VH-VL binders against Large ribosomal subunit protein eL31 (rpl31e). Designs and how they scored, part 32

Target 1, 104 residues: Large ribosomal subunit protein eL31 (rpl31e), of Aeropyrum pernix (q9yd25)
Amino acid sequence: MPSEGTWVYVVNLRRVYWGRRTRRAIRAVRMVREFVRRHTKADEVVIDNELNNYIWSRSREKPPARVKIIVSIREEEPEEGGERIRKAVVRLAGRKLRPGRYKG
Short names: E, the ipSAE of ESMFold2; O, the ipSAE of OpenDDE; V2, 0.75 times the mean of E and O plus 0.25 times the DockQ between their complexes.

## First folded at step 15 (VH-VL; framework fv_ciduvectamig_arm2)

Design t4 (from s5 with heavy chain S106T; at its last look DockQ between E and O 0.63; V2 from the best seeds 0.00; counts 0 for: pae E 2.6 > 2)
Fold by OpenDDE, look of step 15:
Structure t4 (fold): chain C 104 residues (1-104), chain A 124 residues (1-124), chain B 110 residues (1-110)
Amino acid sequence: as target 1 above (104 residues)
Amino acid sequence: QVQLQQSGPRLVRPSQTLSLTCAISGDSVSSDSAAWSWIRQSPSRGLEWLGRTYYRSKWYNDYAVSVKSRITVNPDTSRNQFTLQLNSVTPEDTALYYCARHDYDTFGYYFDYWGQGTLVTVSS
Amino acid sequence: QSALTQPASVSGSPGQSITISCTGTSSDVGGWDYVTWYQQHPDKAPKVLLYYVSNRPSGVSSRFSGSKSGNTASLTISGLQAEDQADYHCSSYTYSSTWVFGGGTKLTVL
């Protein structure tokens, strides 16, 4: 499990094309969210608006087959004195960024 | 090398529209690895991001809440430039305006290239 | 958009180390790791010193370093030189796909 920090991942979204055309983009976003959740064990996954836009950029029926993302993982202490919550913020990565961990 | 060259009026009357242009060289306004922003600076408010335009199969815009109702950032692919329009200006809009680039091939989400700046004064 | 909080001014003598703080709020959650420090000399545009808290672009002196603790990012300048006299701005990319800036810090080299 990755500790706090920043990682670049490539998410394969091709599976979304197996489903209904009208829901492909929605499914793509969900797939990204689930991917991040699984890999980071984040309690909360936040998808950046720009990343969302990118997924929807061509149409709801034609999401990208692959997306490169930057995932920032933070552990936050809840104000209410509860358990630490791990949050992952997901943003769009440039094409030239290599997958892996980045210094944060 | 990327260069940003700004142009536009330096004096605008209240209630009029502030218009600036940022000409790009060394990169494309429609680059899928860049975003193009306007930022202003004033002694009272410091640096303030205003908005951006970028192309990802289609054009997108993001605007700061503070100016969202009055701002338009438009690309011009034919001239490889982008513009700022700020409507209904007041003296509070007096500032040094910068255009800037954000490169997506880095992970820092920072502005690596800036225009020379344009001081725009809003005065009657 | 809430501005980041910086000290208005800091000063130091040549050779000394100084630190400039940048404090955000909880509203900046999700973008706080994307802290950028800019140096701005008079009549010049801001120049990136550090990005993503502590990363130096090519050409930036190793005298500039960055750290973050909690909601406070810090820029440290070691071996202070006269040329370091400038305004320093922190910035953060927010969750809402916007940028926020600090108020800026004027560094005077005595």
Scores: ipSAE 0.739, ipTM 0.917, lowest interface PAE 0.9, mean pLDDT 92
Fold by ESMFold2, look of step 15:
Structure t4 (fold): chain C 104 residues (1-104), chain A 124 residues (1-124), chain B 110 residues (1-110)
Amino acid sequence: as target 1 above (104 residues)
Amino acid sequence: QVQLQQSGPRLVRPSQTLSLTCAISGDSVSSDSAAWSWIRQSPSRGLEWLGRTYYRSKWYNDYAVSVKSRITVNPDTSRNQFTLQLNSVTPEDTALYYCARHDYDTFGYYFDYWGQGTLVTVSS
Amino acid sequence: QSALTQPASVSGSPGQSITISCTGTSSDVGGWDYVTWYQQHPDKAPKVLLYYVSNRPSGVSSRFSGSKSGNTASLTISGLQAEDQADYHCSSYTYSSTWVFGGGTKLTVL
């Protein structure tokens, strides 16, 4: 969906448990980034420190099995005449916020 | 519904530690739906966010660069409050200090509830 | 982190429209959509007027509107009224998971 706006998603992170235990939190952050790229078509993804902290909250080996995120998508005019880029900024969502498009 | 009540000394000597307390009613300091900040206001700098504490499976802090070396914000879950400690104060730390809350369960990343403010003077 | 730039003062007559600017950087106003405007009357804590650039909380007049272009956000107050005389502050969330505020703008209703 190539529109600007704000969306709430739940990301399933259980696949990180299929790999090496010592790298699970690192892979969980990368899974969130890839999820956002796929679902928003973003060229650039910025992950807020609060979301990163939540993923690491227990240990590097025990990331949460799922995480709720808020993604804000905007297009930016690149510097000096390049193509417009699509940027997604991502933060941790509160648990009561329902998934879907956020109308305001 | 949510109310923030501040307390603490209003006069502090230079080089000492400024300490303020913010008591919370209508919410929990350990809620994972909110975060708890200190913000100060002075004529020369306007509003200035200093730092926060919040709970996400464990306690975290974020601090403004300008005060990061001197500030601590601590929760107290047993009394449902949080504190500001600002070390090594100078007269430039004279300001009106507010505690404030922001919410994660609604869309918005702004301070929705504020304490009453405490004017702290740093002088000899 | 970065300080946000606002004009120190602005004035207008009842019924007119005014606009207050708030300029930051690509790591705050330009980097996030969490730009908030607060109104502050004397001896009171700030009150939210707009959040997420342009959203009005319930109970805030539609005379207040907001926008953003690049690193600059704007608050527009239409149909000025005497009670609009106050200080106005912008804030932004930053890439360092902190907030920065503008220096504040004193609005005088003539």
Scores: ipSAE 0.461, ipTM 0.827, lowest interface PAE 2.6, mean pLDDT 86
ESMFold2 (binder alone), look of step 15: mean pLDDT 91; pTM 0.929

Design t5 (from s5 with heavy chain R101K, light chain Y93W; at its last look DockQ between E and O 0.12; V2 from the best seeds 0.00; counts 0 for: pae O 5.4 > 2, placed apart)
Fold by OpenDDE, look of step 15:
Structure t5 (fold): chain C 104 residues (1-104), chain A 124 residues (1-124), chain B 110 residues (1-110)
Amino acid sequence: as target 1 above (104 residues)
Amino acid sequence: QVQLQQSGPRLVRPSQTLSLTCAISGDSVSSDSAAWSWIRQSPSRGLEWLGRTYYRSKWYNDYAVSVKSRITVNPDTSRNQFTLQLNSVTPEDTALYYCAKHDYDSFGYYFDYWGQGTLVTVSS
Amino acid sequence: QSALTQPASVSGSPGQSITISCTGTSSDVGGWDYVTWYQQHPDKAPKVLLYYVSNRPSGVSSRFSGSKSGNTASLTISGLQAEDQADYHCSSWTYSSTWVFGGGTKLTVL
């Protein structure tokens, strides 16, 4: 399980082609989200707009078979007590994160 | 700290071009983690996203379908600003116009910085 | 273009808890998790209250919370204060790389 920081993964999306054509891109995004959840144990996963656009770039029927992603992980303490919340932002590889951009 | 300062005419005649400028301070218009948008607000239509410009090794633009045929959002790196051009305006384009920033490095997709707003009235 | 649906107005007394709903359609699928709530005072630009349904930016009071059920996102304001009187807007990102907004809700503190 990766600690806080930035990690790179390659997600195989070929399985989405086994389903209905009209839902392939949606399923691809979901697959990325679930992939990140499983590998990072993130409680919240945000898909970057560029990554989303890349997945949808050809059409809703033709998502990429593979995507290289950068996952930024941070942990936050809950204000009202409780368990630590692990959050992940998923970006398309090749982009750089600016320092201090985790908090809005 | 990021600041957005808007400028431009507040009165435009029908069929003319609405032009606004948004000057950026505390960030770069060519930031590879930000996008720069125009949003308008009216009592009848509420808040409406119009379009954006952003730099990712090259410049990209996205426009709302409702204005796509009439809108241009252009960056100006030399002045660190971006502009809105809306052609062939009608009274329906009367609104309070905002420039805004959203950050791709942040969690979520929200506009975290806004200009002060510019009320543009389309009237003959 | 699709818009989110909000109640036109809500009201409450100081100290009370109020909820503002934001309802989308099936066309918002895929972007519905990216619900943002904005607070807007008169003659001011909108300010982010919550993003990604329930996350608070730094500086936002814990009195503001968000949730989602089905196609409806909700903003809850607890311990209502006079300064909370404002317009509140929900927004969502879409897979078409656009943003949709609700009609806005006017909150009156009685």
Scores: ipSAE 0.019, ipTM 0.726, lowest interface PAE 5.4, mean pLDDT 87
Fold by ESMFold2, look of step 15:
Structure t5 (fold): chain C 104 residues (1-104), chain A 124 residues (1-124), chain B 110 residues (1-110)
Amino acid sequence: as target 1 above (104 residues)
Amino acid sequence: QVQLQQSGPRLVRPSQTLSLTCAISGDSVSSDSAAWSWIRQSPSRGLEWLGRTYYRSKWYNDYAVSVKSRITVNPDTSRNQFTLQLNSVTPEDTALYYCAKHDYDSFGYYFDYWGQGTLVTVSS
Amino acid sequence: QSALTQPASVSGSPGQSITISCTGTSSDVGGWDYVTWYQQHPDKAPKVLLYYVSNRPSGVSSRFSGSKSGNTASLTISGLQAEDQADYHCSSWTYSSTWVFGGGTKLTVL
């Protein structure tokens, strides 16, 4: 139901450790994307390079167990006046930033 | 209260390395809540972000494309400071150099604390 | 030159309103909402005036307001005062996880 705004979430990534070790970082990035899509109903999710690099930083087999993210949600007009799309852009957040709504 | 105190030479010869130091008080260079940047200012280019260092489980660096081949930003946890090294300088690198902090614990993502600035001249 | 385009100078009389533009691309000003405006007086470091397009830190006058449309952000100063004479810089986070700045705008209060 939320329109535009900024939210902070903590994403638990431990489930990626259940599968193949070589794909854990890939699954972690996908898990973040899916988490954002479900919680914001975004049509498109853009992951900032900083966040992506953090998830990969130790190795593809050792993603962080949890990651705090900032999600900015905007509505975009299509070029020819079709239905508006809902876009979420996501970056890495500091660990002390409290989860919740910050603008909107 | 966070304060940033800069030090380093004011004159550097072309082709040499520019080295500057930023000492931190009121915070830790290894804080999970901050990142530490160098920014320079000149009449021809205005403000220009150069690079940063920060700690999240390990140390990371990000550098502007324009200087990436020549720049290093390093933390020094024992002295609670961070440094800029810019190799192979030319007169084009003459500028007022600032160190600055940006805060991961705010949602705004901007530079809220700045050093006093160090004017560095590159000339022979 | 600078990655973001600002007018080189703007002037206004006390009491008037003025607007400074900051134009980037879809990968910075248009792609993120992390647009910041800094005010800089002579021989001083820049000071945050607005962040996240339009938010004022505590202690910043409500005469300063910000907006964004497409790839262009705007800073508006209403009720212009002599102490507003300064340089104004915009900045934006980019999709390359870097910051870019405008070339700066010198505001003259007539």
Scores: ipSAE 0.420, ipTM 0.822, lowest interface PAE 2.9, mean pLDDT 86
ESMFold2 (binder alone), look of step 15: mean pLDDT 90; pTM 0.914

Design t6 (from s5 with heavy chain D62N; at its last look DockQ between E and O 0.63; V2 from the best seeds 0.00; counts 0 for: pae E 3.2 > 2)
Fold by ESMFold2, look of step 15:
Structure t6 (fold): chain C 104 residues (1-104), chain A 124 residues (1-124), chain B 110 residues (1-110)
Amino acid sequence: as target 1 above (104 residues)
Amino acid sequence: QVQLQQSGPRLVRPSQTLSLTCAISGDSVSSDSAAWSWIRQSPSRGLEWLGRTYYRSKWYNNYAVSVKSRITVNPDTSRNQFTLQLNSVTPEDTALYYCARHDYDSFGYYFDYWGQGTLVTVSS
Amino acid sequence: QSALTQPASVSGSPGQSITISCTGTSSDVGGWDYVTWYQQHPDKAPKVLLYYVSNRPSGVSSRFSGSKSGNTASLTISGLQAEDQADYHCSSYTYSSTWVFGGGTKLTVL
């Protein structure tokens, strides 16, 4: 399981076009969340509004086929006791950022 | 390279609208690699982010909760500028106002270019 | 009051190290790693010193370092110099896709 850090990924959203058109943007956001959960083992995924807005930018039926994201992963202790959780926070990456691991 | 030049009135009466303009050179206000913010500074509250406008397939805004009911930030693509309008001002809106840019194509996600600042006084 | 808490002032002698704290909440300093420190000299716009908690832009001295634990970020200046006398501001991105700043810290070099 990856440690804390920051990564840039490209997420292929093409599969949302195989299903019902009226749900494509909703499924695209869900697909991004699941992609991040699978690739980072995060217990919680927070999607920034900029990324959500981009996915909905054309219509609920026409999300982008691919989206570039930047994911920051860290472990947090809850306010109350209990076990640490692995949290991923996700924002929209600019088109010129190269996929891969970044420092910090 | 990127430069931000501010203009606008420096004295505004209470209840009026504060209006400032930020002219951009070396970049485009409609660039999908950047976003354009207004930030103000006062001795009592320090720096305070007010809001931004940015373009990603279409125009978006985000505003700070504290001013959301009174603020508008608009782009002007023909003049390569963006504006601040803050309605119903009070003396508590007296501050040094900055425009600033942040960049989506860098890892940093901080305000890398700032205007020169405009001290706006709200008083009778 | 500012959203992030910084001491109003700190002081130190040339050559010493000083630390400035910045305390927020789980929805900003604790929630994101987009914590930035700015230096501001009189009559100048703020200039970035550190971003993403501890990263230095090109040209920023390694005398400036940063860290974060929980909801508190720290800026440390080692080998204090006269030109370090300035105001220092922390900022953080928030879960509401906004930025918040500290109230600022005036550093006096004795």
Scores: ipSAE 0.386, ipTM 0.830, lowest interface PAE 3.2, mean pLDDT 87
Fold by OpenDDE, look of step 15:
Structure t6 (fold): chain C 104 residues (1-104), chain A 124 residues (1-124), chain B 110 residues (1-110)
Amino acid sequence: as target 1 above (104 residues)
Amino acid sequence: QVQLQQSGPRLVRPSQTLSLTCAISGDSVSSDSAAWSWIRQSPSRGLEWLGRTYYRSKWYNNYAVSVKSRITVNPDTSRNQFTLQLNSVTPEDTALYYCARHDYDSFGYYFDYWGQGTLVTVSS
Amino acid sequence: QSALTQPASVSGSPGQSITISCTGTSSDVGGWDYVTWYQQHPDKAPKVLLYYVSNRPSGVSSRFSGSKSGNTASLTISGLQAEDQADYHCSSYTYSSTWVFGGGTKLTVL
């Protein structure tokens, strides 16, 4: 379970091709979200628009088979006495970036 | 080495269109790992990001809300450059304009290469 | 667009350490650790000093360091030198895939 910080992950999206063609991109985005949620235990996962666009870039039927992402994790103090919320922001990573933790 | 060379008029009349060009060397405007932005600087507003263009199987554009209705950032693959068009300019658009790159292979959410800047004055 | 908040000016003597703060609102801190510091000399374009809060690009002196606490990022310049006299700008990448900048800080070396 990663602490606060920045991580680069590679998400395999090949499974989206097992489903309906018209929903592959949507499923891909969902898969990324779930991937991040599972790995970071984030309560909230925000997908950056650029990452979303990348997934949809070829068509809704042809999402990338793999995507490299930068995940930024931060724990925020709740408003109104609530519980601490762990947030993850997911952005597109460059192809040459290596998976792993990065100092932020 | 990446170089950005800016060109365009330095004087624009109110209500006219500000047009600038940024010529790219050492990289491609259609690079899958880069994006190309326009940023302006003024004493009153400091540095302000205006918009960008980038290619990811197709062309994408993002614009700042403040100029979204008036701005166009266009790539030119034939000349390996990108342009800025800002319509209906006012004196508030007077600024030093920069083109810049951010490279995703190096955590490309910052601008690593900049043009030389172009002072554009909006005046009647 | 909202801007990050920086002090308008800071000063220090050669050899001293100075710190420049950059504070964002919750809406501006959508980028969290995507904080960049730029150095800008007169009549020059901004140059990256630090990215991702504390990472130095190649060629940047180790005298420049960065940190973040809460919504405030800080640039520290140790062993202040005359050539460090410049404007310094912080920037952050936002949730909406945009960039915001601070107002800039003028550093004077006394």
Scores: ipSAE 0.597, ipTM 0.891, lowest interface PAE 1.4, mean pLDDT 91
ESMFold2 (binder alone), look of step 15: mean pLDDT 91; pTM 0.931

Design t7 (from s5 with light chain Y34F; at its last look DockQ between E and O 0.64; V2 from the best seeds 0.00; counts 0 for: pae E 3.7 > 2)
Fold by OpenDDE, look of step 15:
Structure t7 (fold): chain C 104 residues (1-104), chain A 124 residues (1-124), chain B 110 residues (1-110)
Amino acid sequence: as target 1 above (104 residues)
Amino acid sequence: QVQLQQSGPRLVRPSQTLSLTCAISGDSVSSDSAAWSWIRQSPSRGLEWLGRTYYRSKWYNDYAVSVKSRITVNPDTSRNQFTLQLNSVTPEDTALYYCARHDYDSFGYYFDYWGQGTLVTVSS
Amino acid sequence: QSALTQPASVSGSPGQSITISCTGTSSDVGGWDFVTWYQQHPDKAPKVLLYYVSNRPSGVSSRFSGSKSGNTASLTISGLQAEDQADYHCSSYTYSSTWVFGGGTKLTVL
């Protein structure tokens, strides 16, 4: 599992087309969220608005078959003495970005 | 090379609409990888992002909460430019206004090209 | 009033190294990996020095470096030169798909 940092992933969303047309975009967003959760073990996943828009851009029935995303993972200390939480922020990646880990 | 050229009035009266234009060369306002923003700068508030427009199969706009109710950023594909409209201006809107681009091909969540800036003064 | 906090001013002598800090809260930024540093000379638009905390665009001197620790990003300028006298701004892309900026730091080369 990736540690704190930034990764670029390509998420295959083709499976959303197996379901109801009217729910494809919603499912696509969910797929991205679940993908990130699985790969990063994040407790919280935040989908950037632009990424969301991109998924919906062609219509709710025609989400992209693939999406390249930037996933930023950060561990945050809880305010009330709770357990550390892992947060992942997911953003749209440019076409020219290669999948992999990026160091900031 | 990408160039941004700003134009528009430099003096606006209170309650009127501030209007600026940013002409793009070397790139397209409807680029699938770029987004076009307006940013202003003042001594009191520093740099402040105001809003953006970008095209991803359709046009999208994002606005800063601080100006959301008064701002409009519009693309003009015919002239390859985008505009800023800020309604009901007050002296607090006096600032140096910049148009800027960010492109996603290189972690483009930063502004790599800027206009020359336009000082807009709101005064009666 | 700035979402990110920078020192108002820093100074150094030629050849020295100086550091400018940029501190934010998780609520303000939400993504410290997208920290950008801009250099701004008088009557000029900001110019990118570093993006993604420590990455230099083409044409930016290796004298400029960046780091982060916790909620603080830092710009270090080594081998300070007279031309480095400028305002420096940090910025970050937020969880809300917006950009926030620091208050800016005026660097004076003595």
Scores: ipSAE 0.858, ipTM 0.941, lowest interface PAE 0.6, mean pLDDT 93
Fold by ESMFold2, look of step 15:
Structure t7 (fold): chain C 104 residues (1-104), chain A 124 residues (1-124), chain B 110 residues (1-110)
Amino acid sequence: as target 1 above (104 residues)
Amino acid sequence: QVQLQQSGPRLVRPSQTLSLTCAISGDSVSSDSAAWSWIRQSPSRGLEWLGRTYYRSKWYNDYAVSVKSRITVNPDTSRNQFTLQLNSVTPEDTALYYCARHDYDSFGYYFDYWGQGTLVTVSS
Amino acid sequence: QSALTQPASVSGSPGQSITISCTGTSSDVGGWDFVTWYQQHPDKAPKVLLYYVSNRPSGVSSRFSGSKSGNTASLTISGLQAEDQADYHCSSYTYSSTWVFGGGTKLTVL
């Protein structure tokens, strides 16, 4: 996996409908976070407010079945002292963007 | 293709509300591929993003912390426009005000269309 | 949200290279890669030069380049020309889903 860069993914969120109705949007956000960790090996994942708002936009019981995301990877030193970490920042992608690696 | 046309008064008295309008052509204010911002420019502060409105199944707003207590940005879907309301203005709010679009369908995160600018003076 | 720090002015002779810095925080320039540089000529709205730190839109000269290290982004203009005399602004997206701008840099071509 490249050290830094930008990728566009489509995340299938359909499985959140298998669980508790009142936790579907929370579970959808968690699923996006875990998807990003798995695919990028990020230590920390930051979810942009626009993406969070989109997942919650209809209700906590009706998250979208799929979501397209932009993931940017970089290394940084944490705000509190410590070793540099691999950080992924994630925002909502426009519908016209194709999945794949982007030069940015 | 997209055009933003601004209107509103050029002179506002201290403590009053500054009100500006941005009319949109070539796109919809309710487009789920765009967001609609107000940005101002002054010699002392440079460019300053103030806030935005956008539609994703419902309307959302984000505001700069420096003006959050005084600002409102509202869409008007029937007229295909959006407005800026800035309450309790002082001379420090004197600036050239722009409306602008951010497009979410392209790769990037920048303002691609700007209005013509409206110079607003706050003075008694 | 933080305002980004730019030098107030920079000057250079035709043919030289100059750089303009833009310093923010870990929650904007350091946290996102959505750093944009705008060029603004007198009486005109800003026009994008670079986005995503270093990408040039179609039609922007390769004389304009960008980079970022830590919380500081840089715009470099090589082969300086008279037409480059303008104001230059950096901006960044923030963790609060807002934008911040630098104070602007006036470039004078001597």
Scores: ipSAE 0.362, ipTM 0.773, lowest interface PAE 3.7, mean pLDDT 85
ESMFold2 (binder alone), look of step 15: mean pLDDT 90; pTM 0.927

